# Ledger of designs, part 7: VHH binders against Dopamine receptor-interacting protein 1 (Dorip1)

Target 1, 310 residues: Dopamine receptor-interacting protein 1 (Dorip1), of Mus musculus (Mouse) (q4kl13)
Amino acid sequence: MKTLFEEIKASIKNNYNQDRSFWRPVLPWGGVFTIKAGRKAVSCTPLYVEIRLKNTCTIDGFLMLLYVILNENESFPRELSLHFGREFVDCFLYLMDTYSFTTVKLLWIWDKMEKQQYKSEVHKASLVIDLFGNEHDNFTKNLENLMSTIQGSYCSNWHCPTRVQEDQQRTISINPPQEIPHGNLIRLAVDELFCSKIELCEERGCGGLREFSQRVFCHGAPPFVVLNMQHWKPEDLAYVPYYLDLSDHKYLLEGATLFNKEEHHYSAAFQIDGHWMHYDGLRNVNLILLNKPPEFLLLSSLVYIRATEK

## First folded at step 22 (VHH)

Design s1 (from r6 with E105D)
Fold by ESMFold2, look of step 23:
Structure s1 (fold): chain B 310 residues (1-310), chain A 122 residues (1-122)
Amino acid sequence: as target 1 above (310 residues)
Amino acid sequence: QVQLVESGGGMVQPGGSLRLSCAASGFTFSERAMSWVRRAPGKGPEWVSTIDKSGGSTDYADSVEGRFTISRDNAKNTLYLQMNSLKPEDTALYYCARDLLYWMDLPYYDRWGQGTQVTVSS
């Protein structure tokens, strides 16, 4: 890895006019896709000749992260194909590798989003697709069953009206704990969601003890997970853990998405070849080396990748 | 693994006909659009025809429209190209291709066959 980074640095120093940010594709905000005249279009109603994307920051950071993750381990494209489909993963990687930036966003929009999740309209023979909104609605909720989990519980009172319970979740939303903590708030909140526990049954008049089993991934431990952090205030975050244990698997911090409330704009931070980078598709220089935490940005999500062991 | 195998090429006189076939395996053929692409000697690839997953919508390059007919049999996982009124300009290596982004009208062919040669000469 050090050898690859040294090669990149040498290439940058040696070729100023070919200054690539680690010779990787980097998504710009928005995009325009022109329908070529040589391929007759089957226009849906109404007719259009180009597609224009705006406010794509709600998916851009995660699409960048997905690309980084798929290149992190040679097994991840196969594993993620079980959830997203091989055709999607193959097409996504091809489009990113060929710098087909608007097209890869259209792949996400039309293959993974439902029509009601975005605004679209035809204006002057252009189909305008507007992804203004929430990053979790436009990306995280469309990760299909990747992060689906289940936790069962039972109450020791045989007459409890809710004696046997089963809780299934399709996303991982981490809420701040109610206790006055003396440790890592995020790790404590994750443990509250995932670990087995025994609690007094909350059913009125029951008096039994409710035993919760360990929460497990319905389809095996995924290559990455996204923690929804939008319920956390910046002052509640004292420590972002470098690693987490999820359902007996170790996960390492891979990146985060960030939100500028004043601009209503998302950005991201993640690692490329062991170096933390800040990505912001709206900037002219949209990928820069991160040497300090970005100020004035709210945490939207934390992204963890499954560790390789043995 | 995805496999596409073309067949049915050969030598034919101008004005003649050929029927190309493409046997598909390793993917759900009935859920994907398919295309024929050709490469003439000394030229780059040229799109010939595309058919949607159901066979209900077809499209053709201007140079072959009215002479070529694309079709598919989803029960047999087979794509066809009926070529009539062949011209010397139709001489090329013909490829069967999976058209992954047909629904976006984007020419993206993620899998190709080995091709079958069609030669039209007198």
Scores: ipSAE 0.010, ipTM 0.287, lowest interface PAE 9.6, mean pLDDT 78
Fold by ESMFold2 at other seeds, look of step 22:
Structure s1 (fold): chain B 310 residues (1-310), chain A 122 residues (1-122)
Amino acid sequence: as target 1 above (310 residues)
Amino acid sequence: QVQLVESGGGMVQPGGSLRLSCAASGFTFSERAMSWVRRAPGKGPEWVSTIDKSGGSTDYADSVEGRFTISRDNAKNTLYLQMNSLKPEDTALYYCARDLLYWMDLPYYDRWGQGTQVTVSS
């Protein structure tokens, strides 16, 4: 009756003197789904009797992180159901807890991705789905309106042709600061996106100052946020903040995804009760307890969860 | 513990009728789509029919369409299959199954019953 999450936590507690692998694979790379009795589901020409997944590392790390997040706070399944749908969240947790990992990936692909986001073809009675690409296109882009924000601005020049503007974003994308080579660059980039500010108006010939309000979440502060870090250089990442304030809500570092460019492969790291773990779907031992927080030199994304008030 | 128990099978002559029942427990029956799947001797599983959680949408394999009717009684947590005009090729072990991912159009049967035998001969 133990959930997968409870089994992982028990393994952490029993690992006192060395790295301990979790004893069964979690979310192995790829997968095969056999269609046992679905003639109508095999309706393509030519017909297929199974679905084969490859290059799934573009979603695997985030699926693992989503599972951990859903188990971090008793309210998160309900809150996330408002964004993803109750059936999705209920089935996701059930399938993870029953080790139906290929089916979990199909749940994501069928329910949250559009057909143009991946390649698929029938070959030798198998439908082959190829998730080659990146985590943004295959996962974070499909998080619905979870992280949607809006920021208004006004130009001081009453004659400005674009005096009143609104900027709505569905993801949180931050850029490395250009002019400040030291300090906590991630916090500075987050503040540039979220905090109120005054800047020179971009309209040619206007000469006014544009005042930006604080950026706010359109649907309230979500249980978690994802920062896309793929274009940040390792030297910019010396200081990964444990805390962030996003629109007056405190967020805590939960984990990260990592991208090895030479292998063209994603992995993930996350913490449970303060203990860091590394997940890599290509390894036979694909979930291990780390002695210290991972090095973030290959960072692809940072994942923060909304702090419990206490 | 999820439990699915089929009943109502037996021997019947060609052209006859049977009604199969499946008693469900251990989950919220009214929240899940259900399917009938059959297995003939020496053959793999064959999908027969599916019904959505409300009973408002049904579908059938071409080989049984017009002869079989799937239904459900959510108050009694029971799935039914009315089989009319039975043929020898309908001889099989009939299973009821929970069709967990029907709502997203993925045929995935995560729980099965023990099956009930239907034999059409003589």
Scores: ipSAE 0.570, ipTM 0.835, lowest interface PAE 1.9, mean pLDDT 86

Design s4 (from r6 with E105N)
Fold by ESMFold2 at other seeds, last read:
Formats: sequence, C-alpha cells, structure tokens
Structure s4 (fold): chain B 310 residues (1-310), chain A 122 residues (1-122)
Amino acid sequence: as target 1 above (310 residues)
Amino acid sequence: QVQLVESGGGMVQPGGSLRLSCAASGFTFSERAMSWVRRAPGKGPEWVSTIDKSGGSTDYADSVEGRFTISRDNAKNTLYLQMNSLKPEDTALYYCARDLLYWMNLPYYDRWGQGTQVTVSS
C-alpha cells in the first residue's frame, strides 16, 4: 500500500489538479470521532457517544511536521520511539497513512497531553475537547524528554555557597539578545545557551568567575528540535539560519510554524527534498507546494532536523 | 490484506454454549489487542469483551461477565470467545475486531470481520 508521504512526494513531481487525489485535506482543523461500542466506565464518567475536537490548529502543524520528519530518515522512527514510545510512533504513522486524522489528534491529546492542558466537557452525549490556546503548551512542551539538556557550572571562588550548579531544561528556550547585536541573532542566542563561557559569579559577595560547561542533550542529540520563537519580533527575524550547531551536532532547517494573531490560527511550512510546502488545516486545499521559501514574519516556531553524519 | 474471519456461530437453546473463533491474518496478531463486539437486530454495536496482546488482561461487559470467556492463541493467530449460559438477549451478529488503541483506553476498532450469527431461541 502507498503511504500518504509517498503520495505527497509523487504530487511534487507531477501535476496535481486531479479528481480523487490524495491531496484532499490532510489533518483538517477539528474533527469528530464516533465511538463504536464503547467500553464500560468504572467510575464517574459522563456518558458520551462521540468526541468532538475544535481549535486543533495548536497541534495540527506540528503533527504534520512530525509525520514528515518520521518519513525522511529511515532511522528516525526507531530513535523517536525511544522518546515517545513504540506504540505511539507505530500508531501515529499507521493512522496518518490510513487518513484517520481525528484519531491521530486524539492519540496526541490522550497520550501526550495532560488533562489540565485543555478544556473538555460533555454536552448532549458529545465529549467536546477544545485545544484553543498556545501551540507550545499543546505540543512543544509535551515532547517528553526529547530536547532535555543540562549545563553545569563551577565558580572559581572556593568559598562560593553555590560553587557547583546544574541547570536542566526540557525545551530549548532562547531569547533575542538585549544589546544591539550583529550577525545572526538566532545563532547568537543558541550559542549563548549551549556554548561554554566564563562570567562573573552572580552570587552575592562572591566575586569569583563562573565557568559554564557546554550544554548537552541528556538523552543524546535528538532527530529534531523545536525552537519556540513566539517572543521574537519580526525585526529580530531578518535572518533565519538554515544551519545550527547544537552541542556539536549539525542541524538543518526542516520547517516552521506560523501564527496569525488576527485569526488566532497556526499554520506550518516545511521542506521535502528541498521543496517548500505550506500546510493550513482551515483551507480546502490545505497542503500546497510553494514557488519559493516562505517568509518567516509570523514565526511561532522553527524546527531543525539532525543532519546525517554520513 | 488484513483479514479477520469469525466462525462458530449458530442456533442454540437458552442455557446452551457456543465457542466462537476468529482467524487473523495480514498483521502481527501477537502485537495487537483484540475485542468482540456484537450487534443485535435493530440495535447499534455493543462491546462484549477485550483481551490485551499477551492475553494477560481481559475485560467484559456487565451483561456477559461470568458467562463469557475471551482467550487467544498467538501461535495460531486465533481469538476465541467461549459463551456459556446463553440467553435470548445474546442473539446478535458477533464481530472480531482489532482494538488498535486499547493501550491508551480509546475504543478504536480499526479492522473488523464480517461477523458470525448467534441465535438463542427455544
């Protein structure tokens, strides 16, 4: 059977305006899941016979990107299974390839999100799940230990009360430089987070020099990383690097998610073999080939994929 | 390519027994949870029983608990339902279903058989 990814690649190569094409909506916004023969509830469970999803654009773009990433390198399904679980990765790919898109979103919601991260209620025998909110809360923060990093530091003052410190992060949090910067602001911010450095110790009364080691990934360099760009202003994004060095591993720009504040709507753009595609779950033709790389003026996230070492 | 073929249905008097079988092919049976679902005339689908991939965990609808036993033989790629103390209310078309998302407690049956008829009457 030909996968959805194989159909997308074939469409890039050939003409695409044909009836019954596989370019009908991929991950359309929202969705309805009908429960066929529900299982027994063992506690206080409001009765429902279907699940309705709304405002799913906060996960849809990333789910599309995840699908592309899992299909572009033969080793990534195995590697990502170590972080997300084999059953999740296997079911995700299967459900995408069988066009079971509402079920894919439920897989994410139930397996990767916690109940307090979304609003839900039963109305007229329908469980309504509302993913209105922030894309990074609904997706990026739920990537398990994928992007977990640690950085140690040591103060030269032997009397420093916090002489040895460790800083752990589950996401890659970078902010625009505060001074008037030169060059690539994103690369500079990444290097400030990851590279070794020496600074004056901030401990009151210490006066020593604090040496920071290189920040490293706790579980090895992941197949992809997500940079949260929502705090970056358009003027700070004049240059988006196609290449980053993260903890001595080369990463290449795979795609981005975009946020339209007026519509409160997320979309995505990504590359397949150097060809840029745009995804928007609200559109009837929601996956299209771009003539040129997208403009990153409304950037919500940047997604980088680990380059091959071969 | 994926096939689920039920057998063992028939007509039986109240209080009788039947054993249903489901032959599975086209997928790795031992890696999937399986369910029995039934549909009585004029009614919607009703979940009957589920068994996890190893056979270590089973669950039953209240209406059949204590009377029905689900089992599987992963070496033979076969799912079973032993049905005892049958009642007229058990009359239905019984389907073997692959329970793809059992592990996350979402009732999603992505593959079904054609069903086998069980009729309980005097």
Scores: ipSAE 0.515, ipTM 0.818, lowest interface PAE 2.4, mean pLDDT 85
Fold by ESMFold2 at other seeds, last read:
Structure s4 (fold): chain B 310 residues (1-310), chain A 122 residues (1-122)
Amino acid sequence: as target 1 above (310 residues)
Amino acid sequence: QVQLVESGGGMVQPGGSLRLSCAASGFTFSERAMSWVRRAPGKGPEWVSTIDKSGGSTDYADSVEGRFTISRDNAKNTLYLQMNSLKPEDTALYYCARDLLYWMNLPYYDRWGQGTQVTVSS
């Protein structure tokens, strides 16, 4: 029957909410999951009959984005299954399409987060899970090997004690350039991380030149990447590029997550067929069509998808 | 269209045996764990047994351990429950359920059959 993604696309074609039909809420904040017929209890785990989720906005926007990404290209579910596991991707899509939203959040928490990353407590047969915290700790850092990269370097001094080096990263960490007063700072920061370069060797007394190779994805160019923007100030974001080159692969801006510091609350914005939408799990109508691209003044992350090559 | 259809229930005297079957369609049966769940009159659902996708791992509620055997035939898309040494407290409506999140240890049964009645009385 119709997927949730097909329903969202159909609502865009109506263009205006003057017809008296409404969208059902998607991934509402929090949730309660009732265990209908539990299995044997583990001897070292207290018994509970329901799970209550609080402060889930630290994953909700990204879960929405992940759903959109998985529907953007017919090959992406298969490609992402290589990183996240086939059962995870299959169950995630099924649960989203059947509106089992609390269960989707539990799928992420149980399969992709470590217990130390969140607060939990059993109280009167309810397991309470509190995801208060940082969106990047609760989601971005748990994307398995998706964004794993490696960069090698070699010093020209044959006697350098660290002549050959390798740097492997599991996330893409970029910082605002400190030496450049303005311009496309995001592209410059990406190039600083990825592009080959030659620098003076930092080893004491070495005096050689260190050549850095291009940084490459360990498992090929992923279907999407997440740039952590939480340390970027609004003045650094005069231009958010719609296109990026990452390790010789073209990427297109798919969406962003936004952080309201006073409310300690995350939301998301993303594109479907060139139309921008905003998602906020606390609103009753929590998925709305924007008439203009969003302003990225409260940016937590940028999400880019791999462009189709011919 | 996911469908689960139970059969093999009936009336039996204490100490007797029954074999339940569940025909599955509309999904890749061999990729999903399956469970039997029962509901006695006036009670909520009670987990009976679970089998993993390959049939290599099984688990049972304490009340049926040693008397019931869960099995599956992935070539025929069929789940089975062999019930021996039946007791009056085994009287219930028995459901075949897809245990969607077995692999992550979350008891979530996203699809259920209509159930087959098992009645144990003298």
Scores: ipSAE 0.546, ipTM 0.827, lowest interface PAE 2.1, mean pLDDT 86
Fold by ESMFold2, last read:
Structure s4 (fold): chain B 310 residues (1-310), chain A 122 residues (1-122)
Amino acid sequence: as target 1 above (310 residues)
Amino acid sequence: QVQLVESGGGMVQPGGSLRLSCAASGFTFSERAMSWVRRAPGKGPEWVSTIDKSGGSTDYADSVEGRFTISRDNAKNTLYLQMNSLKPEDTALYYCARDLLYWMNLPYYDRWGQGTQVTVSS
């Protein structure tokens, strides 16, 4: 099975023209939005004249990935408008294309996040929004209308007290197997979550066999899928599969988000025009060619896009 | 090319009236909320009024409420501001602005006209 490291190695060989600029909008960390002329809703007491964003790395990598995904296929803006709303997608693309970067982050914060997902306070006539935390709380939890899945099961014992069951999940978390496997651990963990199976019923005293159907997306196979990889180790980055089969659809690796524990800081890796790039909003040059597999960074999420059926 | 062109300004005595117009082109006018923003001499921009894309919802700054009426004609791609009972304090350059993020309550005016001058003097 082709892996992320094999793709990075192939990308490195294609980087003959290093320092080639890929002219794309690239989000910086944080931001300041100046309110040029307030309205009643934002001019109430206490008054503020600007909005300051701090610790935005918890959303920045995913916003970059979303921009890349929306530009990869002409049909994706239409499809994703069904999940994010047409106004959101249209404004997101427009604001990214016009380099209105702080406004893009505010679009996510105000339209997609609930108030309790972040801290905010007015300080010295500035509304300060602090996104300190993690990517799952600040971004992937808001993808329910895209990521929700359900798996049904039934037990062969007619007298089982829970004969028919459903398991609904709002996001997709992939945990390492507890047993000591020796192979493609990520693919095995994905299959354990999604594939049909028959297992001994766990209901106390039942003794029947429980048949699980295939896990399916509640809203259809989405244009992209985010796998939460919070418990995986840096060594596992070498074995990220390039392809996944999810609910009878083939998905291709688009990118990953990464976490530096010492800095408490997120970054991302993804492809632009066949070149693997490392995005880090804190760096002065925040989008660079990935010249070697990233080391000592924890895997936070994997992002896959639906392959073209034709 | 997005264009917003204001007209209808001029000199008027206190208590008088003016009707401002803003001709919009280069975008789907009926899909966007619009605002009037003014700039008095030596001051920063001051929000005056906003109207949603359908014309069904309007809002006004306290200083103009009851005296000014915002309206739109989506068939003619035109925004209006009827200004009655004008005061010297209303003297300003009045701008028509596209209120791109009105739907999420963020005052972000991504396109502005050149403005039309309103002068109220005795």
Scores: ipSAE 0.524, ipTM 0.824, lowest interface PAE 2.3, mean pLDDT 84
Fold by ESMFold2 at other seeds, fold request of step 24:
Structure s4 (fold): chain B 310 residues (1-310), chain A 122 residues (1-122)
Amino acid sequence: as target 1 above (310 residues)
Amino acid sequence: QVQLVESGGGMVQPGGSLRLSCAASGFTFSERAMSWVRRAPGKGPEWVSTIDKSGGSTDYADSVEGRFTISRDNAKNTLYLQMNSLKPEDTALYYCARDLLYWMNLPYYDRWGQGTQVTVSS
């Protein structure tokens, strides 16, 4: 019994001339879910008999990446079950492998998103869920149990009113250095967020030096990390590092999500066995083998996977 | 290969009783919620009852509550529906269904049996 991941890998081996006829559409944009026999407590008023999804590109790329990540290492489903829940991971893999793609999206929406994160409305007994927005609001914001980090700091002035501080970040957002126009800007931004440093204390009238310790993951080094990069311009992206060292672990570039501003549309790119693929849920052939690594000119997020040697 | 095989249907008079069984194989039965769904002649599917994976939580459609009892034996991989005080309106093909997403409150029956016929008539 072949999984969807095994079918994708087989397609890579057999696609010598970039023949897209071997690819099955995966996670098509949108979707319709029909309720065949509703239970007593379906918590929505008014009553509906189907759920229609719109503008799902804000989660589709990351759902595709999550599927690939869960198949990269036999330990990752177990490790990620501690963060997502065993039921979620088991059902996610099963539904992906049985091509129940609209149901996969509902699994995310119902189990991982709060109702305030999306618009919904019932029209003529159809619940319409509209995921218009951005990937942070609809996906990466819900990764706190995995991505949370903390950095402590201490002011040298014993009279500082806020002498001991902790900064907890729920996700990993990096911003381009404004003062350094060239170089490995992504590595510099990661170091600014994670590395220890000493700065003048910002408390008014203090005058002391504030020492920041190294930022650490609240729940240990996760199987994957997502760098939210919504504020980066193409000129800032001349070099995308294939390796990062975080929390005593090496992380390898697994993929990225991409945002086309003119189309207001997200897509994704990722690696399987060193081969780059592009995913775009709006296309009829929506998973395409690339003959070269993608140009990351429209980068929304970078995704890194923990190397298996540790 | 997931299999769900219903049995125990038949013809009974109004006020009679039947006990339906569903033999499950090809999956870990004790890890899955299960439902009974029925389809009357010429009608769409109607939810009857659901039981969680441990048997500790049950729920019933208003039309059958107090008359039907869902239960399970995880050691025997078997789901049951005890039907008492049967009415002509209970005449239907009764399906055993795996309720995959019960834990998140989304009615999704990913696997079904072939059904067992229950006919209630004088």
Scores: ipSAE 0.554, ipTM 0.835, lowest interface PAE 2.2, mean pLDDT 86

